# Ledger of designs, part 2: VH-VL binders against a2p2r3

Target 1, 262 residues: a2p2r3
Amino acid sequence: MCGIFGYCNFLIEKTRGEIIDTLIEGLQALEYKEYDSSGISIQGDELESLNIYKQTGKISSLKEEIDLYNLNKNLPFISHCGIAHTRRATHGGLRRANCHPHNSDPSNEFVVVHNGVITNFANLKALLMAKGYVFKSDTDTECIPKLYKHIYDTSIELGYNLDFHVLTNLVLKELEGSYGLLCTSSHFPDEVVAARKGSPLVIGVKGKTDMDVNFVEVEYLDQEEDYLKLNTQTKSSGNVLAAAPVKYNTCLRKSPPFVHNT

## First folded at step 1 (VH-VL; framework fv_ustekinumab)

Design U06
Fold by ESMFold2-Fast, scan of step 1:
Structure U06 (fold): chain C 262 residues (1-262), chain A 125 residues (1-125), chain B 107 residues (1-107)
Amino acid sequence: as target 1 above (262 residues)
Amino acid sequence: EVQLVQSGAEVKKPGESLKISCKGSGYSFTSYWLGWVRQMPGKGLDWIGIIYPGDSDTRYSPSFQGQVTMSVDKSITTAYLQWNSLKASDTAMYYCARGSYYVSTSGEVYYFDYWGQGTLVTVSS
Amino acid sequence: DIQMTQSPSSLSASVGDRVTITCRASQGISSWLAWYQQKPEKAPKSLIYAASSLQSGVPSRFSGSGSGTDFTLTISSLQPEDFATYYCQQYYSYPLTFGQGTKLEIK
């Protein structure tokens, strides 16, 4: 089984350490069994940079990996979007290269976590490889951030300045299957997109001045695909949690209260 | 052009050892899983196991665990299937096939996109 | 283990016919199903993966459908070279398992 989790703070100061802990705790809440791989993506030290940390084994292995980088965990972010993934293999361990998040390129211009099946991934991979993209894994997920990058670069060459929402719509039109995904990008700092097709999506929002969770609207694309664009600079300040487990009725039994949009 | 070329037919007696081969070409050998499938005369396909040539990670079918050994030699892009002691019941066609490996929501999964021509193994006394 | 059952075990058809072969899994496997064609004395050849995705180089007359437990392989206009045995395979979980095969013969 796979789980995906996202956490955004909007105009509410959180330290890097708090953000990492929230992402990891969110992953733990999605799973009713132990997991055998996990990963997160968070903002790096440089403006608009994204870093990926992932490891096979227990979540303690991921935490140990992150600790080795000696990150400034006290670094504050008034707005930030992070994404996370956890997975259990049906057998043995998972190769690190196949762990999520996956990226478009070494600069992490687009970073994706995903659960589900991209049924046309082999054709997309062949197309992208023919265009010069280098794949490091055999996961179907890796075609997604590379597709984002390809469409983004092509749009720039043609003189278009797409926002993240429009870019995501173009990517989703090319994907077939049943899936849930979260994507962040160095080109769209303080934003995350969440999309699903056939998998439940859970979204919770907590305002700075409220004790209660506020709910956000999910945009539907032809009712075969759902997505949500989240912007940390929106009018409403708050904390946003998004999760899309493959088996909602089993994966979320340890979760904090969430709202489901099916 | 992706090709998997297997070693020639073998005739053996029970108790003998055997090692058959499968040579890959036309693709990155270390980037794809390689599977083995048995087909007994007049029967269907039985999955034996898969091996990842990049790190020699293996997954065996429970029915074949301990019965055979899979290995690879990356320097000559060749995979091997080996028996320490053959039985008459091992008589079958053995195929190697390239695994299209991707991560499913339920675990690591494999289907086979390219197949070798097969190695016929006959074990009789 | 997940058992894969194909029906029919054998089928007779004529060139030009629309042929349907079915495969049933003993438990839900989502869309993690592949179809293979095997001609006499030859290795299997991949036709379909992920239940409905056509393998590169395979003629468009072949199509796959289904999800969960029930799957179908369709040949829209049967050609002489299509007479073969067809196998389904689940790759949802270990061990990987194949159907028993459907032999497609000349009517």
Scores: ipSAE 0.005, ipTM 0.439, lowest interface PAE 12.8, mean pLDDT 77

Design U07
Fold by ESMFold2-Fast, scan of step 1:
Structure U07 (fold): chain C 262 residues (1-262), chain A 123 residues (1-123), chain B 107 residues (1-107)
Amino acid sequence: as target 1 above (262 residues)
Amino acid sequence: EVQLVQSGAEVKKPGESLKISCKGSGYSFTSYWLGWVRQMPGKGLDWIGIIYPGDSDTRYSPSFQGQVTMSVDKSITTAYLQWNSLKASDTAMYYCARTYYVASGDTYYFDYWGQGTLVTVSS
Amino acid sequence: DIQMTQSPSSLSASVGDRVTITCRASQGISSWLAWYQQKPEKAPKSLIYAASSLQSGVPSRFSGSGSGTDFTLTISSLQPEDFATYYCQQYNSYPLTFGQGTKLEIK
């Protein structure tokens, strides 16, 4: 069992420390018995750069790893999108390179966390390796950011200027299986994409003046490909949370007490 | 335990070919980059290159591109560094070292080192 | 290429001393710096990675600090086995580059 979590702040200032704490707390809330690795991706010190931190073991091992980097925790972000993951080894075994997030290249142009199974992974890996991509892990996840990079580069060479959501739809057309994923990119610095096929996904939005979080279920059909774009530039100020997998009914804290509101 | 065992010392003449080896054990050989580092007598460390045993992808330092060839035989968990024609300036200690994957950007440092192979090239 | 410069090139110290070694990068490398210890006629040994993360099995008297371009390795209470040459290495970008080394000698 794998869990994915994302956190974005939109036109509401948060420090790097607050962002990291929120991502870690989100992973702890999604913690499954006997997970064996975790990781996060956040903005680096350079504009539009992305950094990845990941470690085997419990979430406390990841916290220790992050702490050793001596990051400036007071660095403010008026808008930021971060993604996070916990994993139980079902493919590739237990080692740091097999932890999520995975990247497309050394510059972290595309960074992905994912849960579920990509059933055509072996074929995609073979095709991408033939195109010169080097795989560092044994996970099926690693083909996703590399596929993003390949499609992005090819589209640019053909003269297209793609929106992140259009690029994501092109990637999803090539993926088979049942999955949920979050992707961030240095090419789309104020955006995160959330996509699913067969797996439930919950998005929560909290406005600047709200005290509670409203949870919104993503509409879907069995194995229907769904995409949700979160763009800090076009949203009002607030916080956005995304989490999967989820096996429960949609909850709104403002809803009448006809069901459990916890 | 992780272990890298290198081949023994070599004494060669200029113009001769040479292939030295580095055998990995105690870890998944195909899951880590393996690097080569040169140290000339009394000098510091010079990075030669790294190779990924899973697919034989290589990254060479510009100073060594075309001067040496890195290769692997994953069936015997062994990496090789090869010269077609040695020069006196190739006299040095050669280390192999495993690269530890850093989460940010596939950047690498060396966490385990072989004992070194001394190569002496003289007439 | 990123040039790594260590200071000093050599220093003399006594057992029990606090020793600091500095490394400067010619351009920003964030925290992507490692420190190695090399004893005479032996292979280098990893001490520190990501500027400040202690390698497993390395004594706690070793510590690293710094970010960007300026980095420091500190030995809080020097022991006899610590007399060696120390190297920094950046791994922010290719080609990977080492400092020229700092030789720590008995006073």
Scores: ipSAE 0.000, ipTM 0.401, lowest interface PAE 14.2, mean pLDDT 78

Design U08
Fold by ESMFold2-Fast, scan of step 1:
Structure U08 (fold): chain C 262 residues (1-262), chain A 129 residues (1-129), chain B 107 residues (1-107)
Amino acid sequence: as target 1 above (262 residues)
Amino acid sequence: EVQLVQSGAEVKKPGESLKISCKGSGYSFTSYWLGWVRQMPGKGLDWIGIIYPGDSDTRYSPSFQGQVTMSVDKSITTAYLQWNSLKASDTAMYYCARGSTVYVTSGSTEYYVASFDYWGQGTLVTVSS
Amino acid sequence: DIQMTQSPSSLSASVGDRVTITCRASQGISSWLAWYQQKPEKAPKSLIYAASSLQSGVPSRFSGSGSGTDFTLTISSLQPEDFATYYCQQYNSYPLTFGQGTKLEIK
């Protein structure tokens, strides 16, 4: 059994240190004695860059790994989405390379945390390797961010400019099995995507008060798959934590609401 | 067309071992938790435990921890409940059920839990001397 | 362990009646409550999850409500096939626990 956790602040300034502490505390709440690896992804120092920190062992090992980077913990973010994962080794051995998050490439253009089993991962991996993608782990999850990158690059070559949710829908159509996943991308710096099939995934919005959790307005993004988008308009100054069950796939965007002249 | 089919009724003596089965079909077996529930004659429902077939992760009720073992065979989409040594008090109907799980928060604690959306027909286990 | 107490333990009703069954948790369980129907000599059937969400294929006359510690299952217009034992189950905390059951009988 694995845990996934996401934390987004939107129009509520948080420092990098506060964001890291929130992600670590979220993982600690999910920590059972059977869990043996963890990781997080947060925004880097460069515009639209993403960093990954992951380690085997208890969450304290991950915290030690992060501390080695001497990050500017006082760097403020008015909007930020971080993702986190803790894992019990069941697919792939206890190796740092097998920890989540997984990435698409050395530039971390797409970063994913995942619970579940991708039953067609071997076929997807073979296809992606034939197209030049280098796999570092023996997990099924690593095919997901690489598939995102492949579809994204192909779409750009064909002259398309896809929204993150549309790109995600194309990725999900290629996946078989179960998943609950969170994805962030340097190409979509104000967004996080949450999607599920067969595995549990919970998304909620938390107000300024620590215990204030409200259901947000949602809309269907894909009638075929019942994808939902969180409407930040109902809570324009808030945080996002896993707080309530979501029946269908959910997409979260940190951007402000639409106006008539979109 | 989700279906859970359980093995047939068993009559055993105290001290004997037993392994009953629950075969899933019509859904992705490795994508859902599977739970076991006991119902003693004329009594209510009593949760034994849940297992996730994708990785064999288990959660047992404290009352059943060490008394039974849950396992799965993914290749034949079958879950098992096993006793090493039966007692007369194990006489009951045993149900398997598919767990529809959610990730929840309770105060500062976050974890996975299950409700059961599809149930097997039950296996009656009678232990008497 | 979270104790689940159902009220009443048994209830007699007639076809067409509005029936209400209550379930109380010994501590807060948010909305993590399910309701099951069990007919004699049959396996339980899922009716409601997350306190108020109707399972697919369950008639609309069934509804659930409540949060925290107090929950209610309502059958708006009782049908002959509804005579059964009803169980609530919390899934807020391990171990998962069921109520003792409410037996719905013909008057």
Scores: ipSAE 0.000, ipTM 0.401, lowest interface PAE 17.8, mean pLDDT 76

Design U09
Fold by ESMFold2-Fast, scan of step 1:
Structure U09 (fold): chain C 262 residues (1-262), chain A 127 residues (1-127), chain B 107 residues (1-107)
Amino acid sequence: as target 1 above (262 residues)
Amino acid sequence: EVQLVQSGAEVKKPGESLKISCKGSGYSFTSYWLGWVRQMPGKGLDWIGIIYPGDSDTRYSPSFQGQVTMSVDKSITTAYLQWNSLKASDTAMYYCARGTYIETSGSKYYVASMDVWGQGTLVTVSS
Amino acid sequence: DIQMTQSPSSLSASVGDRVTITCRASQGISSWLAWYQQKPEKAPKSLIYAASSLQSGVPSRFSGSGSGTDFTLTISSLQPEDFATYYCQQYNSYPLTFGQGTKLEIK
């Protein structure tokens, strides 16, 4: 049950205001009690840019924080992927810096929301810090977007141009413990990856538009995980949402256009 | 590599003030929690509290709240534990320790383990 | 506050023995338990976190298991340097609480 939500529209026009409202409503649906913190990540004003908004307290505190930025809520997006997270603590509170989403770097090249525990976090953090990554929080989650960036940069250095789904599988191979996560990236606009191990996640698809939904059937040597790979989507696809719980991991993206050389 | 070095032993009278220190080196001081633990002579470990040097966020054990103050000076990578008025019952070994943090499902947070410990500061309070 | 109770309070063992120390929480703490080793007149040393994750540099003869309320620290083949007092600690909720300690003595 736990505290992550994503919403994507593909070839179905939605305004920024509608997208924000959908993400916040999704968080409210996950827990009827008051939250101790919440946050969202959405596309910024510049092409392929990602922004993060997060705050401690009730969801109303997040709404107030977002309103302070005077965002153009009427800005339309024909394709957009947003992710969201909420938390309820039993004892103590979290600093704002510990709220999700977490990022890889100041330009938000990779942004993650996560439920679960990365048990090898300390080793990953030490390695990433040695490579120059600056950690702002004391969460295990922050190593995930930084690991994404490290693997991405290394793949580019070696001459590979990885698909977001393939990049995600490489990241997951390095993670130990339990997790449910959503990741977006400025390098992979209009795409979101959803992955889990030991934690449930829900994927929904609605409507009829041109969209790719990839369910991957994968077996891991060290850990048993379930993914269903769908090679071809059927007649219709539309809005996509993701929330806990679900049995299968998926990767979701906008369909590429067909072009002919003449 | 990573090291926490504490100030030397202290001998005080009841009612006196005291401030002991814990200096971190070999790591990003502002990226880890710093905890304080008391061990009375011949007894086990008692958690006092933790402080995050990056923003001075604190969490005290209820039994120590109001009796002791945790603070940091980032410029010299040093944490402090301070008493305004010592009691004989404050006689103990005091350890500082670096805390690693993990966040779990439901966004609860935990200080994982105290992975690096200072050598301890012995505080003796007697009349 | 969550009370942590260790069993036994002390035990005697010989080099080469398999030793188990148990720790019980007064309420569920999932896997949020750490184990520490303290030798006489020295600071505690971290052994295990998250109930079963071995701290870097700790010998593989140490292992942890358990979840919920019942936890175990195991030393598969006791070495001379392992004679010490062992503490469990929960970090599921504040205040953080330690067990009373288990003193491991040479037989």
Scores: ipSAE 0.000, ipTM 0.423, lowest interface PAE 15.4, mean pLDDT 77

Design U10
Fold by ESMFold2-Fast, scan of step 1:
Structure U10 (fold): chain C 262 residues (1-262), chain A 128 residues (1-128), chain B 107 residues (1-107)
Amino acid sequence: as target 1 above (262 residues)
Amino acid sequence: EVQLVQSGAEVKKPGESLKISCKGSGYSFTSYWLGWVRQMPGKGLDWIGIIYPGDSDTRYSPSFQGQVTMSVDKSITTAYLQWNSLKASDTAMYYCARGGTRYWVSTDSGDVAYFDYWGQGTLVTVSS
Amino acid sequence: DIQMTQSPSSLSASVGDRVTITCRASQGISSWLAWYQQKPEKAPKSLIYAASSLQSGVPSRFSGSGSGTDFTLTISSLQPEDFATYYCQQYNSYPLTFGQGTKLEIK
């Protein structure tokens, strides 16, 4: 069993310390019993860079681990998207490499937290390993950020520059099972994707007056593919909180993907 | 701005141990591979190995496997290269550098990198 | 191991010249090649990655081309600060390998 949490500020300045504290508090709110691991991902010191912090044990162990990195907690962000995860063991060996978030590569081009089961992960892992991807964990989750990277790189080689939501739709078409996930990427700064299939995922949005709460750049339609794209825009500024489970079906305005095979 | 600052020059005798350092700043230390490169006097560049500070995963050049140890201390954003017993043939300039990667190689080759930012180098002289 | 061979090993040129340095891989490396500049007693500096992508802050007179086994670094109009040793490096396959270097000297 896992808990997923995300926090974004859009055109509302927050310090790195405030962002970390919000993510940790969100994870603590999801804690039912003692969890055996947790982690977060936030923006690093360079524009578009992403950091991952994860640790076994209680959420307090993660906070202690983060403190060891001597981060500039006063660094301000006018827009930022962070994601977080807690896991309670279901038999799987307690190992730091098995904690979420998982990444696509050492540069953290795509970072994912996930709840649920990807039933075709073995086939996806085999395909990605044949393409040169190196897996560090025993989790099914790790195939997701690596699949994002594979599809992204292939689209760039073919001359396409995909929006994050289109890329996510291509990834979702390859995933089988019941899941909820949050994804951030160095290629899509200040954006977060929330997606689900069969597993609930709850997304909250908060503005200064509560009347300015909105999901940006999405259309709400009756579709079986459950995904959301959140982006920063002047007209839709606000604090965004996302947690598993979510119950939104969203259709993006953009045309269908350009590649044939899923 | 991205900066890698290495420890000062060392003069050692054969058989002595040594640990040199490379401190990163201006970037997410745990999000990039960090590589070590040797340059013998008047010679070209030789890759030693690469370490990922986020989880301490290492990849060594076959020529250096067992000769040196790479490690990191995340609390001070510092990477280390260590010898248990120095040899005269270890005399060289040692550079640390930040790595950017691509994943289109065989799984047995692991992650690979080019180096976008370099430290100033640490000169190691080993003489009897 | 993939062997990287640079040509020429040394080259003399004048300010304003167009300079071409070649790097050949012993087997296909797609576009996974980087170019570095090293001035005497200084650390190497990254110039180009992925065969043709210019590193941020590097002057536009530098360009890279090639794929597979044959790669070229071009300096369109040589400046005084460009006299240095240039290295190619493949990052397609483990272990990582560098070319032997090309020393660019004043004519």
Scores: ipSAE 0.000, ipTM 0.389, lowest interface PAE 18.8, mean pLDDT 77

Design U11
Fold by ESMFold2-Fast, scan of step 1:
Structure U11 (fold): chain C 262 residues (1-262), chain A 126 residues (1-126), chain B 107 residues (1-107)
Amino acid sequence: as target 1 above (262 residues)
Amino acid sequence: EVQLVQSGAEVKKPGESLKISCKGSGYSFTSYWLGWVRQMPGKGLDWIGIIYPGDSDTRYSPSFQGQVTMSVDKSITTAYLQWNSLKASDTAMYYCARSTEIYLATSGSYVYFDYWGQGTLVTVSS
Amino acid sequence: DIQMTQSPSSLSASVGDRVTITCRASQGISSYLAWYQQKPEKAPKSLIYAASSLQSGVPSRFSGSGSGTDFTLTISSLQPEDFATYYCQQYNSYPLTFGQGTKLEIK
């Protein structure tokens, strides 16, 4: 089996070190007796950039990999969305390139973690390779961020400016199989998408008594009746709000407060 | 045309070293896993390990870990299976096989074998 | 390790017969199962992957089915060239494991 985890802070400042620690703690909670790999994606040092850190072996190998980069762990983020993944030994994960997260291109414009099976991956990969996309892994997952990039680029060329949730609906329309995924993008720095089909996916939020977390519902374009409705007023267990299963797809979005610039 | 061509039959004595080869052609050698499978005389198939030629990552069966070494030479599209000290129990047919899961459509490094070499017979006797 | 058990271990059949061979995994492997054919003195050949997907160039009389723990290989109308030993292999979990083989002989 594989595990996926996401963490977002909105309107509450967190340091890079705190964010990394939270993602790793989330992965440790999903830790299996044996697993072959783990990885995370977080904001980079440049505005709106995304970085990927991944390694084969246990979570300690990933921590060692991250430490090699000598990251500024005190760098603060008022808003940040990170994603993480573990892969069980029973489900493969033999080399670093096959670890999640996967990206669309060297600039990490779209980054995905995924659990499940994309049954039409071969057709999608052939089409994307014909359009010049270079695949570096043996996983079906890699077609997902490349699909995001292709649809995004095509929309820009045609003069459209798609919201992340609309873009996601277009991507999901092309995917077949049973899956759960999280996606982040340098083009949508305040957002993370969570989507599922056939595979269970649970979303939990963390906040203070006086703080609300906003979710944006995302619908499938071909099924008008398929919507996910979330109640942002839930019981808190300490700093954790009640978790709820996701039946479709969900986009977490922050609308930053208006700030007057000099 | 995908082809895996293995080295010829070997006759060795216990304690001797041996390195057998598997040369790939007709495909991108560094883009597919290569596996090794043993078949003892009159017995079934037994997985030894797999290697990814692009970065030499290996995964061994626990029963073969430390008994054999897999390696590759990308410049001549050739994979190797090596013993430092042969035993009579190593007598078997050894197959190399290419793995592709592009059509399986799953996350991870799952492997099944789509093209097989002709086999190398290794006989270890006194 | 995941144990793969084939049944029967051997069977005799005539040209034109419908033949079924079963393979059982000791734990769930989803659809991560392949079937191989091995003729005497020859290397194995891939027949089926992902439990039911036919390998390119394999005749349509071969088919596979099943998911989870129980799998079947079917030959709808046996031909003379089909007499061989058949192996299943799981690739859901490491180490990769094969069934013991089913020998299909002329009746």
Scores: ipSAE 0.000, ipTM 0.404, lowest interface PAE 15.9, mean pLDDT 76

Design U12
Fold by ESMFold2-Fast, scan of step 1:
Structure U12 (fold): chain C 262 residues (1-262), chain A 129 residues (1-129), chain B 107 residues (1-107)
Amino acid sequence: as target 1 above (262 residues)
Amino acid sequence: EVQLVQSGAEVKKPGESLKISCKGSGYSFTSYWLGWVRQMPGKGLDWIGIIYPGDSDTRYSPSFQGQVTMSVDKSITTAYLQWNSLKASDTAMYYCARGPSGETYYLASSEGTVYFDYWGQGTLVTVSS
Amino acid sequence: DIQMTQSPSSLSASVGDRVTITCRASQGISSWLAWYQQKPEKAPKSLIYAASSLQSGVPSRFSGSGSGTDFTLTISSLQPEDFATYYCQQYNSYPLTFGQGTKLEIK
C-alpha cells in the first residue's frame, strides 16, 4: 500500500527547505498507519539534476536522513516540481532499494512514484532486461521509469523529440493493471506528469491571486479512464498540488490543504 | 494522419456576411484547441482567436473581439469563422491551426498557453467593391 | 501586449551555411516560444516549441535555444528547401503574438 504526493511552485519563489517540508507534510496528511518506508525526489544542486532521498521506517526517519545530508535549505527555486511517496511493505522486502521513488538509471533521467499494481510487470521487466536495463529492487514500480527511458532513448535514436505528455501516453499504453503515478525527469525540468488508472488522484491549484485570465481546470471522468483530463492548458502564478490516496481515498477528502477550489 | 482542410477562396463586397470553415480529421477533434490566424497580403501572422471544440470555450485577440465569431459543429468536426459585415480591411489569407490538447498528463510549474502544430492550407478572402 | 522583435528582418545565405535568427520578447516569457517556417504561397509549418523542442519530422539541422527574453533559431547547414520566412511566437500569455518575420533569401 502506498501514498503519493507531489508539489510544484510556479512563479512563486520557494526555498529547498520549504519544498522538502511541504512534501513531507503532504505524506503525513495521508494518515496511513504502519508506514514502512518513505522517499522524495527534488531538484539537485545542478540545473536539470534530480536527487532521490529514501529511507525505511517512519516518515520522521526520512526527515532525519535528509537532515544528515546538510543540504542548502535556503537555495531558492522560482519553479520546482517535487514528488513523494510512503509505503507499507506488502510486496518485496523491507529494504531501501524497494522504497520509492524509483529511477531509470544512476543519472535519474526519469524518477517515478507509484500506487497500485502493474499486472504485466514480469513481461515488461523481461523485455527491459533483454535491452540491458538492470533492476535493483523487487518492486513492480521499477519497470515504469525504465520503460520511460527506453521509449525516450528509442525516440531520440529515430530522430524524434517527444513532449513529456506524449512520452507518458506511450508509457501508459504499455502498462496493465491499476496505478496512480507521478513522474519527473531531468529532460523535462519544471514539469511533473500525473496519471491514473483505477486509482483516485486529486489535483489542486492555489494561485497567488485568484483572478487571472489564465486558469487551470481539472475534470475527473466517471467512466473508467487511463488519465485525468485538464480542460484547458493555461498559465497562472501559484502552487500546484497532486496527491493519490493510500487506502480508501477518505483521508485526502478530509485534508483540505491538498485542494483549493476558489 | 492529422489534417485540417479549409473551405475555398471567397470574393465579397463590403457589408456582406461570410462564414468560412475548417474541417479536422485524423485526431480527436473535441480534445484539441483550434486557432485562427490572419495574414494580410505581404504581411506577417496575426492571431485572431482560439476555440476549444469540446465545450466551445473561446478566447479572442482584443483587436478581433466583436469583429468575428468562432464556432464549431462537433458532429462534422468542423470549425467556423464568421463575419456579419465585411470590410475591405478584412482582405487576407485566413489559416486555421490546431493548438495543444486539453487532455494533459503533465503538470508544469510553468505552463505555456497555445502554439500551433498542424495548419490548414488557408482560405483567401478578398473584399472589394 | 508582449511584443516580439526578430532580427534580422532579412538575411541572405548560401547552401551549407550556418544560419542564426534571433527573437526578442519585450517581457520575460520563460521558454514559451515557438518557431514556424513559411514557404511562398504555403501555410506555416511548425518547427520548434518550448524554445528548444523539435517538432516530430523536422530535420535535426534545426535547433532552438534561449529563455526569458532572448531566443535563437539555428540551421546548422542550410539546404535549398530551407529558404523561407521564419516566425517566432510567444505563448506565455494572451494575446498570442508573433514576430514580424525573418526572410531567408538565397545569396
Scores: ipSAE 0.000, ipTM 0.404, lowest interface PAE 13.7, mean pLDDT 77

